# Designs tried in a protein design chat: VHH binders against Protein SAR DEFICIENT 4 (SARD4). Part 14

Target 1, 283 residues: Protein SAR DEFICIENT 4 (SARD4), of Arabidopsis thaliana (Mouse-ear cress) (q9fly0)
Amino acid sequence: QNYTVSSPSSLLLMPSWSSSSSLPYMGVKLVTYFPHNSSQNLPGIHGSYTLFSSTTGQTLATMDGTVLTLYRTSSVSGLGSKILARDDSQVLIMVGSGALAPHLIKSHLAAKPSLRRVIIWNRTPQRAQELAETLSKDPQHKEISFDSHDSLDQIIPLGDIISCATNSTVPLVKGEFLKPGTHLDLVGSFSHEMKECDDNAIQRGSVFVDNDTAMIEAGELAGAFERGVIKREDICGNLVELIKGDKEGRKSSTDITVFKSVGSGTVDLLTAQLVHETYLSRC
Below, E stands for the ipSAE of ESMFold2; O stands for the ipSAE of OpenDDE; V2 stands for 0.75 times the mean of E and O plus 0.25 times the DockQ between their complexes.

## First folded at step 4 (VHH)

Design m5 (from a6 with L105E P108D; framework vhh_8h5u_2)
Fold by ESMFold2-Fast, scan of step 4:
Structure m5 (fold): chain B 283 residues (1-283), chain A 124 residues (1-124)
Amino acid sequence: as target 1 above (283 residues)
Amino acid sequence: EVQVVESGGGLVQPGGSLRLSCAASGFTFSTSSYAMGWYRQAPGNQHERVAIIYSGGSTNYPDSVKGRFTISRDNAKNTGYLQMNSLKSEDTAVYYCAAQFGSWEYGDTEYDYWGQGTQVTVSS
């Protein structure tokens, strides 16, 4: 259910459940969307997630929806890298330095332990510099070098994994600069006007999605289909198909892989379950 | 490629009116900009925001101009406006148009593109 509070602000209700005995939970995410909050350095998305027993209906936990979104989004990107990126990946390029960026970096580093260098780019260079400095002080990253750079086009050819988390409506990553073997992770687009990479990147890459809704919502894909850059049948698979082994991921060390994610209620439910069970286990 | 250009500044007497325009190119306000605002800077002062309009049409103003200034957008012309009424000498400043892309989660909280500014002088 979607309620307009005051255009463009809205209130969203997102229930999710499973009849599977392996997922004895159901949940509801309550979300407010206030895009103008960025002018006050506040999250545009606020919310709560309530987890219930699917057997009894009892309330089991309530969680901050913003924090849940940061964790589930970065976890999905990390899983994409684990499946699609090369095991010998050494350089991670982080495009964007908003609240998602540190979570994405940590998730990719966990997914590919071969990573040893992180280069951060942001439109406001000071944000990238601050993030690189903060992460370099973390004892967990002693063997990782963190740098920022002001020219995106100069660093793209260095990237083994390139993760994008921006609301850009102008393509940032140009396909012509991608080296063979690169994994491109596209997180920030969730509307037709948003595009973090150009058509060349989509055409050069083997494109995978977290779920089929990405083909409808993400500007990199929806627009490419409309202009005939690629066809829907050219999409190589979704995350469920990759996990089940129904679709092949990376076929060679020189393939460029592209992973476009928009999120789902099922992943939110799985993330809430993990948070709840981790809390219970920490006694 | 992506830019905003201000026009409409000038000299007016106290109590007068002036309308500023902000023409966008390389993007569309209704579909690609997150917010569009007007800022001013008087000599010796830092920039201050005097009006903002968000992609859905909601607006905000500081108390110093509320009721006197009105921000609006014409999507067909891809142009933003600032209507300034009942001008006071303290409104004298260079006025800047800024377009914002991004969000707290994904990127910068600052405006991505600023215009070059247009001078507004209110004097008797």
Scores: ipSAE 0.067, ipTM 0.487, lowest interface PAE 4.9, mean pLDDT 82

Design m6 (from d8 with F103W S105E L107S; framework vhh_7yz9_2)
Fold by ESMFold2-Fast, scan of step 4:
Structure m6 (fold): chain B 283 residues (1-283), chain A 121 residues (1-121)
Amino acid sequence: as target 1 above (283 residues)
Amino acid sequence: QWQLVESGGGLVQAGGSLRLSCTASGFTFSSYWMGWYRQTAGNEREWVAFISSGGSTTYADSVKGRFTISRDNAKNTVYLQMNSLKPEDTAVYYCAAPSYEEWLEGSYDYWGQGTPVTVSS
């Protein structure tokens, strides 16, 4: 649920619960989005997660929602790549160098061990260069080359996996530059005005979502449906359907796959439960 | 509330110089990275130069050694000194302040209206 607090600022609520004895928890993630916070040099996104007992209703834990969101979001993207990207993927393009970017890079590298090169693009090019330098010093990545580049259109055709984590309201990835076989991972949009790729990318691609809410919230999809670029029936599946085998993922080595994620209360709840149980076990 | 106002564009001969200025209001200028982009008809905007809040600078390869970006925090102004201008530098030049990039890369920037620069051969 997304609530406009004062345009363009919003409050997002993501509750989740289960009556199952194997998951005796419920929780809510609260996220605020204040894009004009930059005028005061403050982050635009803040979050909190509260975990409750589903049997008593007691508050069990309050967690930093941003840290939870970074881990959860990057894990979902990595799972998308594991299922949809080619096993011989060599080049990862990271579009954006905010806090989510290093987590996304690590998740994609773990999902596709064939990856050998990461090229980072950011609107402020020096931030991409700084991230590339930082990651190149990590001993875990000694076999991975990290570069930055100032022209997104020039590097898009190189990408076997392209991961986008921006708050762009103007398409960054143009479908005409996507090579056959590419996996496009779209993380940033969570409102109708936000979009990281154009209609051509959506039309060329086999589109999957993390959950059906993405078809309502993401500007790349909501706008495409409205303009008749694709129909809701053309969505190839969601993450649960892919994991269960109810929907087929990539059908050929030349297919372009698109994965649009907006987040899930259920995955947030599972992540919060793991964090809580780990802390309880620490002592 | 925020505003960026560019000035200093115009017509210049190849080999000449121009200095662009961009005056900011409505945000804490000294805390922001400031940059210049340019756009030719039919093409996307391309970045030209950035200057950090601390004064470090970065340039596109096409302008290195010819252009210099600087800032005056007391005047809320960023400058682009353009030397050894070439016909290929003909474009509309835009001033931008990148958005805050804590979680996601900020693709919403404060943009000026642009100032045209024409370099004749």
Scores: ipSAE 0.018, ipTM 0.368, lowest interface PAE 5.8, mean pLDDT 84

## First folded at step 7 (VHH; framework vhh_lunsekimig_d3)

Design n1 (at its last look DockQ between E and O 0.05; V2 from the best seeds 0.00; counts 0 for: pae O 9.1 > 2, placed apart)
Fold by OpenDDE, look of step 7:
Structure n1 (fold): chain B 283 residues (1-283), chain A 120 residues (1-120)
Amino acid sequence: as target 1 above (283 residues)
Amino acid sequence: EVQLVESGGGVVQPGGSLRLSCAASGFTFSDYELYWYRQAAGIERELIASIYSGGSTYYVDSVKGRFTISRDNSENTMYLQMNSLRAEDTGLYYCAADYEGYDWEPYDYWGQGTLVTVSS
C-alpha cells in the first residue's frame, strides 16, 4: 500500500504473514521513497522491517529493510543463475553499479564458481570503474578479474551471465547482441515504464520469473504481452516450480534464459526468519 | 565530454520574467530526467522543478503557477520560464541530469549555475 507524503515522495507498506508451523511469522516492510534525495547525496529509498510472531503477535525483531532487500534480492538472482545459467559460465556482465550491484556480483560468483571475469557497465562510466576497482581489491575475489566498459552493446556478446540492476525506462540490453547460451538476469524493473531489455531479448529467451507478480509489474513482460511479443503461457516457469522440479530450466547449452525478479513479501519474510533464527541460535 | 551549461540569468525587478536555458551535450539528452535547482545565499540547494524523460513535471510549491519547466530534445536544451519573480527567487540556478530520476547515488551531471537576482 502506497501513501503519498509529499509529491513525489511516498511511504510504502508491505505486509506478509504465514500461519504455517514452518514459517510462524508476520512481517512488515516499510519503505520511504524520496527520489530527490540524490541532490544531497542520500539514497532515495529507505527500508525498515519488523518481524512478528504469527502465534502470539509479539514483536520479535526489527531489521534494516534496505539491507534485507539487498541480500534477499541478490540471493534470488544468484539462485536463478545457479539453476538456469550454464555451469561453464565464465563472464558476468553487471549492468548498473548501484547499491545492489556488489551484492549481485557476489551472489552470482557464489552461484557459478566457473565465473572468472566481471565487466561492469553504468550510464556513468566513472561509477562502473570505481566499483570495479573496489572489488578488484577485495581479498575474497583474488581469482576474479574486474573491468569496466563504456559501451554496453560491445560487452553484451561476451556475457555468459548478464545481470541488470537499473530502473531504466529505456531498454539497455538488446537481444540482438545476446550470444547463445546467455543467462539474462533482470532485477531492476518493477513498473510498466521500466524496461531493462528489449522485446528481442524476451522473444529469444526462455523466460522465467521469481513469482507471477513479475508478469504484471515488470515492464519487460507486461508490455511484451500487450505488444504480442510473447504470451503469458510462454512463460516457462517461476522460481518455486524450478526449485521443485515441476518445470524444466535450461534445455540446451545454446538456450538463452531470462530470469525476471520483482521480489515478494514472502521472500522478505523468509529472509527475516533466517536472520532472526540465526541470531537466536547464537545467543 | 558531458556538459550542462546554464544561461539566461540576470537582474530583474520584482514581477518580472526570465527564461533560463540549460544546454546539454555529451550524452543522450532525451533519456534523462532533468532538474532545476537553486541556491540562495546561506541556504542549501533546493529542488524547484523537474521534467522527466516522459515529459511529466514536478514543481515545488513556492514556484507553482509561476515557473514552467520544459525540454526540447531536438536541441538538447531544458528551459525554465520564470514569471512573477520575487525577491526570494534570488539565487544561483543549477540544472542537473539523471538517467533514472532516483538512485542511491547523486545525479549524473550538474551545470555550473546561472545567477538570478530579483531586486527593485
Scores: ipSAE 0.007, ipTM 0.333, lowest interface PAE 9.1, mean pLDDT 92
Fold by ESMFold2, look of step 7:
Structure n1 (fold): chain B 283 residues (1-283), chain A 120 residues (1-120)
Amino acid sequence: as target 1 above (283 residues)
Amino acid sequence: EVQLVESGGGVVQPGGSLRLSCAASGFTFSDYELYWYRQAAGIERELIASIYSGGSTYYVDSVKGRFTISRDNSENTMYLQMNSLRAEDTGLYYCAADYEGYDWEPYDYWGQGTLVTVSS
C-alpha cells in the first residue's frame, strides 16, 4: 500500500502475517520516499520493520528495514543455489558490487562449499576491485580467491554460478556466453523496465522463481512472455515447490538453471522472526 | 517525473575546455551513483567518469588528469569539467544515475545527451 504524503513524497506499507499457529507473528515493513532530501544531504529512502505477536498484538521488535532486506534477499538466493546449482561448482561470478553483493557472495559460498573463486564485475571497475580487496582480507574466506574483471562477456563463460544484483535496464548477461551447467541467479529487476539478462539466457535456461509474482514483476520474465520467447507454463517451479519436492530442480549436469527472485512479505516476516528469536536467545 | 538534462556541449578547438552540466529532478539525487558516458559515431557508449554517493571518483585512463567530475547535491546537478580537449573526445555525452539500493525504488536513469565537437 503506497500513500502520497506530499507530492512527490510517499509512504509505503508492506504488511505480512501467517495464518499458521506455528508462526505466531505479524509485521509491517515501512518505507518512506522523500526525493527532495538530496538538498539536505539526507537519504531519500528510509525503512523499518516492526514485528508483533499475532496472539496478543504486543510489539515485539523494531529493526532496520535495510539490514533485514540484505539478509533476506541473499538467503533466498543462497537457498536457490543450494537446490539448483551443481554440487561441484568452483567459480562464482558476481555481477554488481552494491550493498547486496557481499551478502550474496557469502550466501552462495555457504550454499556450495566447493566454490573456490569469486570474480566480481561492476560497470565502474574500481568498485569491483575495492570489493574484491575487502573480501580478500576476510579471514572467514581465506581459502577463496577474490578478483575483479573489466569485461563481463569474458568472465561469464567461466562461471558455474552467476549472481546478478544490479538496477540495469539493459541486459548484461548474454545467454550465448553461458556454458552448459551454469546456475544464473537474478536478484535485480523488480519492474518491467529492468532486466539483467537477455532473452537467449531465459530461453536456454530452466527458469525457477522465488514466488509466482516474479512472472508479473520481473522485467526479464514479463518481457520474455510478451515477446513470445517462453510461456508462463514453461516456468519450472517456485521456491516452496522445490523445497517440498513437488517440483524437480536441476535434472542434469548440463542444464542451465535460472532463479529469479523478487521477494515477498512472507520471507520478510520469517527473517524478522529469526532476528527477534536470535536476539532473545542471547539475552 | 524523473529527468536528467545535459547542457554545456558545443564546438571547441583542440586544447580547449568545456564544462558539462547534468541537471536532475524527480528523484533523491544524493542516493545515486552518477556517471558520464561518451558515444562516438558508430561506437558503443563508453563509461568515462563516475562519482559515488559518498564522493569517491573514477576516471578511465583516456580522460584521467584532463576531466574532473563533481556533484552539487544542493542543486541536484553533476558537472564534468573537460580540459585539454582532443579530437578523439568528440561525441555525444550522456549523464546517468544508478540507485545504490535494492528492494527499494527508484530505478536507474539516463539523459538524452549533449554533443561535444572538437575540431579545428
Scores: ipSAE 0.013, ipTM 0.500, lowest interface PAE 7.9, mean pLDDT 83
ESMFold2 (binder alone), look of step 7: mean pLDDT 80; pTM 0.792

Design n2 (from k9 with P107F; at its last look DockQ between E and O 0.10; V2 from the best seeds 0.00; counts 0 for: pae E 6.7 > 2, placed apart)
Fold by ESMFold2, look of step 7:
Structure n2 (fold): chain B 283 residues (1-283), chain A 121 residues (1-121)
Amino acid sequence: as target 1 above (283 residues)
Amino acid sequence: EVQLVESGGGVVQPGGSLRLSCAASGFTFSDYELYWYRQAAGIERELIASIYSGGSTYYVDSVKGRFTISRDNSENTMYLQMNSLRAEDTGLYYCAADYSEGSDWEFYDYWGQGTLVTVSS
């Protein structure tokens, strides 16, 4: 539910709940959208999450909605690459060096232990360099080479897994540079105006989504349907169908796979429950 | 009110030159990364050149050596000097700005309305 506060600013309420007795929680993610904040060097999106008992109604926790979203989003992408990327993947390209990037990198590294090299690109190259330097110092990833590069087109052909988390409204990943067998992870586009890859990438790829809302909300997909580049029936499946085995994932080592995620309230609730229960078990 | 206003577009013969300007207002110009994008008919908008708050630059291969991006923080203006123009350079040219400390979903780009460049005989 979205409420205009003062145009163009808004408040978004995203409630979630479970009917399962093993998950006795409900919650709400509260998001404010203030796009003019950039002129004051402030974030345009702010969030929090409140978790309640679905049995008693008690408030159990209030947590930073942005941090929760970072963990949830990266976990979904990691699971996507675990299912869809080649097991012999060696090189991860990270497109974007914002707050989500280190979480995505760690999730993909966990999903594919064969990865040995991470190359980071950002539209502001110093940010990619700083992130690569920071990650290089982490002893948990001592076997991993972290680098940055200022030309995206030059590094895309090197990638076995390419993860994109940007605010771009202009395509960054060009399908003509994707090598056979690449897994493309698209995180940033969750609205019609946003897109991180061109139509060629969508056309060449076997396209999967985290949930069916992506076919409506993601700019790369909605636009591609409108232009006739791909049909809705050409979407190969969603994450639940892949986990259940109802849909086949990667069929050959030369397939290009594309995973587009936009997020869901149910995943937000499960993540908030995990955080809350982890905190309680440590106390 | 944030504004980016492009100027300097026009019709030019192959081999000619144009200089585009992007005048900015409504934000602290020196804190922003600046970009030029190009959109040809039937093609998606593409990044062609960047100039960062620290002064470093980036160019796509198709314009390297022919185009020069620059910025004047005292006048809140970015420029694109385009030399040795080709028919393939025809299109709408947009300027864009992004906060230099921005994160992936937390900040939004500002865009101009575009200026048309036509390279024809």
Scores: ipSAE 0.021, ipTM 0.447, lowest interface PAE 6.7, mean pLDDT 83
Fold by OpenDDE, look of step 7:
Structure n2 (fold): chain B 283 residues (1-283), chain A 121 residues (1-121)
Amino acid sequence: as target 1 above (283 residues)
Amino acid sequence: EVQLVESGGGVVQPGGSLRLSCAASGFTFSDYELYWYRQAAGIERELIASIYSGGSTYYVDSVKGRFTISRDNSENTMYLQMNSLRAEDTGLYYCAADYSEGSDWEFYDYWGQGTLVTVSS
């Protein structure tokens, strides 16, 4: 829910809660939007997260909401790769070089230890290059080759995993260039107008979602349904079904798998739980 | 110091036209992807138009054929020409800039303060 504090400043509240004994928490993600901060050379958007006990109602922890979002989003994508990408995947293509890109790269590398090469593409090539250079200097990734490329079409056929984190309204990943066995991770789109891949990619792939909201909010899917490219019933499963084993993931080494994620308050809550309980275990 | 300053907002009648400007300073304007957002009262902010560093433009369906986004890199200014305005176009209009193609507006590098557009008879 969005609240105007003082025009043009606003407060966004995103609550979630669980009564499950395995997740006995409540949480609220708070996002403040203060565009006038630009005049002070400050970010205009700030995220915070507060975790509560669902049994007692007491405040348990406060966290950086922006950081929490980056980690939970990338972790979901990584989990998608862990389940759906081939275990012999070697090349990761990162489409986009925004704030989420380094987290996604790290998450995929953690999820698939077979990865050895990361190629980054961004509409502004300089950003891709800078990110590649930065990551190449990271001691944690000495065995990984980092590079950037100015042509997305040329590197798409090289990708075993392709992760997209853009808000493009024009399809960047073209299905015709996907090689068999590719896992396509779509994270950037969050509206009907946004689509990071074309209809061919959707049609060629076995499509999975993090949750059913993706079928409504994501342009790649909602639009595809409207255009008659695929049907809602053609969606192969969601992340929970995959985790539980209710739905089969990759069926063959030549399958193209597509994973679209849009996030949820529940994932925020689960992430907060993990952070909180990890902290407690170290005290 | 980075600044994005919107201007050009005002009150117009349905069917009227308005031209918004977003003046930028403090960063390499020509390298950035630029966006226009709007937010109506009680409604979540929505992306309405984009113009990339390469010059390509894109619009949401609700403004296609009516709105035109453009940029003048020599003046560090982005524009939004709005024609055939409707009551539903009423809202606070924001310009934004991002050096990369961010996955979410929350991660954009810079935002303006907004300019109010009111379409009313």
Scores: ipSAE 0.074, ipTM 0.584, lowest interface PAE 3.3, mean pLDDT 92
ESMFold2 (binder alone), look of step 7: mean pLDDT 82; pTM 0.816

Design n3 (from k2 with S50V S56K N58Y; at its last look DockQ between E and O 0.59; V2 from the best seeds 0.00; counts 0 for: pae E 10.4 > 2)
Fold by ESMFold2, look of step 7:
Structure n3 (fold): chain B 283 residues (1-283), chain A 121 residues (1-121)
Amino acid sequence: as target 1 above (283 residues)
Amino acid sequence: EVQLVESGGGVVQPGGSLRLSCAASGFTFSDYELYWYRQAAGIERELIAVIYSGGKTYYVDSVKGRFTISRDNSENTMYLQMNSLRAEDTGLYYCAADYSEGYDWEPYDYWGQGTLVTVSS
């Protein structure tokens, strides 16, 4: 649920719970959106997660919602590429070099061990270069080539997996440059104004979502529905349906797959549980 | 509130020069990375130059050697000196700003409204 505090500022509440004995927790993610915070050197989005016992109601932990979001978001994208990307994928294009980018890169590398090359693009080229240099120094990835590039249009045709985590309101990934067999991972979008790819990418791709709220919240999809580019019926499935086998994923090595994620309360709860239990194991 | 206001656009002959300004208010200017974008009719905005908070600059190949980006943090103003102008430089020129430690999951950059440059004989 999203509540306007003082336009354009808002508060988002994302509660979650489970009746499963293996997940005896409930929680709420609190997110604030204050887009004018840049004038005060503050991020525009802040988050907190509170975890409660589903047995007693007691508060068990309060954790940084931005850290939780980073782990949750990258894990969902990694699972998406594990299911939908080709097993012989070799080149990862990372579009964006902000806080999510290193987590997304690591998740895709884990999901597809065939990957050997990562090319990073960012609107601010120096930040892409610095990230590539930092990752190159990591001994865990010594067999992986990390580079940066100034021209996104020139590297898109090289990508087997393309992951986008930006706040762009201008389409960055043009569908005409996607080669057959590409997996496109779209992470950035909270509103109708945000989009990371054009309509051609949506039309060419088999589109999957992390959960059905993406059809309402993701600018690439909501806008495409309103313009008649794609219908809601054309969405090929969500992540739960893919895991259960109720929907088929990639059907051929030449399909372009598109995975759009916006987040879910269930994944937030599972991630918070893992963080909490990891903390307790160290006490 | 935050404002970016471009000025200095106009009509100029091929081979001429023009100097654009971007005046900023409502934020701590020195902490931001600053950009010039260009938009020709029917084309999406393209990045043409960046000046980082530390003073380093970047130019796309099509303007390198002809355009110079600069900033004056004491006056909260960024500039674009455009020399050897060509017909293909015609377009709407936007300034933009992003926090130097920026998060790519934040929903907005700051943008100006644009100033028109026409290179016509």
Scores: ipSAE 0.005, ipTM 0.273, lowest interface PAE 10.4, mean pLDDT 80
Fold by OpenDDE, look of step 7:
Order: sequence, then C-alpha cells, then structure tokens
Structure n3 (fold): chain B 283 residues (1-283), chain A 121 residues (1-121)
Amino acid sequence: as target 1 above (283 residues)
Amino acid sequence: EVQLVESGGGVVQPGGSLRLSCAASGFTFSDYELYWYRQAAGIERELIAVIYSGGKTYYVDSVKGRFTISRDNSENTMYLQMNSLRAEDTGLYYCAADYSEGYDWEPYDYWGQGTLVTVSS
C-alpha cells in the first residue's frame, strides 16, 4: 500500500506472511520516500523491517530495511545472472554507482566466476571512478580488474553482463549496442516513468522477470506493452519458473537475455528469515 | 517551491552561438550537481554536460570543444555557452539538478521545462 503524505512524499507498507513450517514468519517492510530531502542534505528513502512469528504473532526482530533491500535485491540479480548469463562471461558493466552498485557487483562476481573485468558508468563520472578505485583495493577481488568509463554507449558492446541500478527516467542502455549473448539486468526502475533501457533492448532480448509484478510496475515493460513493442505473453518466464525448470532460460550463446527485477515482500521475508535464524545460531 | 527555468533558446544559423541559462530556486543550489540534457525530434533525451558541485565539468564527445557549462552559485544559475552550433544540435534543452552527496536512490531531483534551440540555415 502506498500512502501520499505530502506530494511527492509517500509511505509504503509492504506486508508478507507465510504459514508454511519452512517459513513460519510474518513481516512488514516500511519505506518512506521523500525525494525533496536532498534539499536538506538528507536521504530521500528510509526502510525499516519488522519480523513476526506467524505461529504466535510475537515480534521477533527489527531490521534495517534499506540494508535488507540492498542484499536481497543484489542477490536476486545475481541469481538471475547465474541462470541466464553465459558461463563464459568475462566483462560486467555496472550502470550506476549508487548504494546498490557495490552489492550488485559482488553478487554478479559470485554468480559468474568467469568474470574478470568490471566497468562502471554513472551519469556523474567521478562517482563511477571513485567506486572503481574503491573496489580495486578490495582484497576479496584481487583477480578482478575495475575501471570506469565516461561513455556508456562505447562500453555496452563490451558487456557480457550489464547491470543497471539508476532509477533513470531516460533510457540509458541502448539495444542497438548490445552484442549477441549479453545478459541485461534491470534493477533500478520501479515505476512507469522509470526506464533504464530503450524499447530496442526489450525487443531484442528474451525477457524474464523476478515476479509478475514487474510487468505492471516496471516502465521498461509496462510501456513496452502499451507501445506494442512486446506482448505480455512474450515474457519468457519469472524467477520461480526458471528455478523450477518450468521455463527455459537462455537458449543459445547468442541470445540476449533481459532480467527485470522489482522485488517482492516474499523475498524480503525470506531474507529476514535468513538474517534472524543466522543471528540465533550465533547467540 | 523548487523551480528550474531554462532560457536563451532560439533560432540560430549553423556556426552561430547561443547561451542558455537555467535559473534555480527553492533548494541549496551550491550543493547540487547540475546537468544539461537535450532531446532532438524522434531521438531520446541525452546527457550532454555536467558540472559538479565543486566546479568540475564533463562533456559528451559530440559537444566537447564547442559547449561550456558553468555555474554561478551566487545567482543560483547554470549556463551553457554553445559555440559552433550545428544542425544536429537542434532540440529541446533541459537542465536538471541532483544532490551530490550521499546515496542516490532517486532520479534527478529536479528538472526544468526546457528551452528550444533550432539551428537552421
């Protein structure tokens, strides 16, 4: 549920629950979106998560919803790459250098051990450079080359995996520059006005979603349907179907695969479960 | 109320010059990174120039050496000096502002309405 507090500021409540013995929890993610906070030198988005027992109703834990979202979002993207990207992928293009970018980079590197080069782009070039420099000093990634580039169009053809996390309303990834075999990971858009790639990218790719909500919420897809670029039935599958093997992923080494993620309360709940139970195991 | 208002657009011959302005109000101008975008007919909006809060600048290759982005924090105004204009520079030019510090979870904080630049013989 979305509540407008004062335009354009809003409160988002995202509850999820399960009565399964394997997931005996309830959870609520609370997100405040205050885009004008930047004028006061404050973050615009704040997240909080509360975990409950689905058997007793007892409050079990409170968590930083922002951090939780960073981990679960990047993990889902990584899983998408694991399934859909080529196993011989060598170059990762990171589009965006915000808070999610480091997590996405780490997740993709974990998912595809063949990766050896990461090139970061951001509309603010200095931010991309700084992130690349920071990651290049990370002992955990000694075998990975990190760089930044000023022109996204020039590096897109180099990408075996392209991950986007920008919230851009201007298409950044151009389909005409995608090489065959590319996996395009779209994470940033969560509204109709947001669009990280153009229609050509959507048209050329086999499109997958983390869940069906993406077809409604993501600007790249919702708009594409309206424009007649692709049809809803052209969506190749969701993440669960891919995991179960109900839908085929990449069919050829020359296929372009597109994975759009918007997240879900279920994934938040699963992540919260993992955090909570891990904590208990260490107490 | 936050506002970005572009001005200075018009019709100019190839090889001519224009100076665009973006007047800002309602936010701490000096703390923001500022951007010029343009959108030609039938073409998606594209980034052409950036000026950081600290004054550093960035240009796309197509405008390097011809365009100069600058800012006057005392006047809350950003400028785009456009020299050696070409037909392909024709389009609607937008200014945008984004907070330069912290995590960026939002799109550009603020957009102008645009000013039209037409380069024709």
Scores: ipSAE 0.016, ipTM 0.333, lowest interface PAE 8.4, mean pLDDT 91
ESMFold2 (binder alone), look of step 7: mean pLDDT 79; pTM 0.782

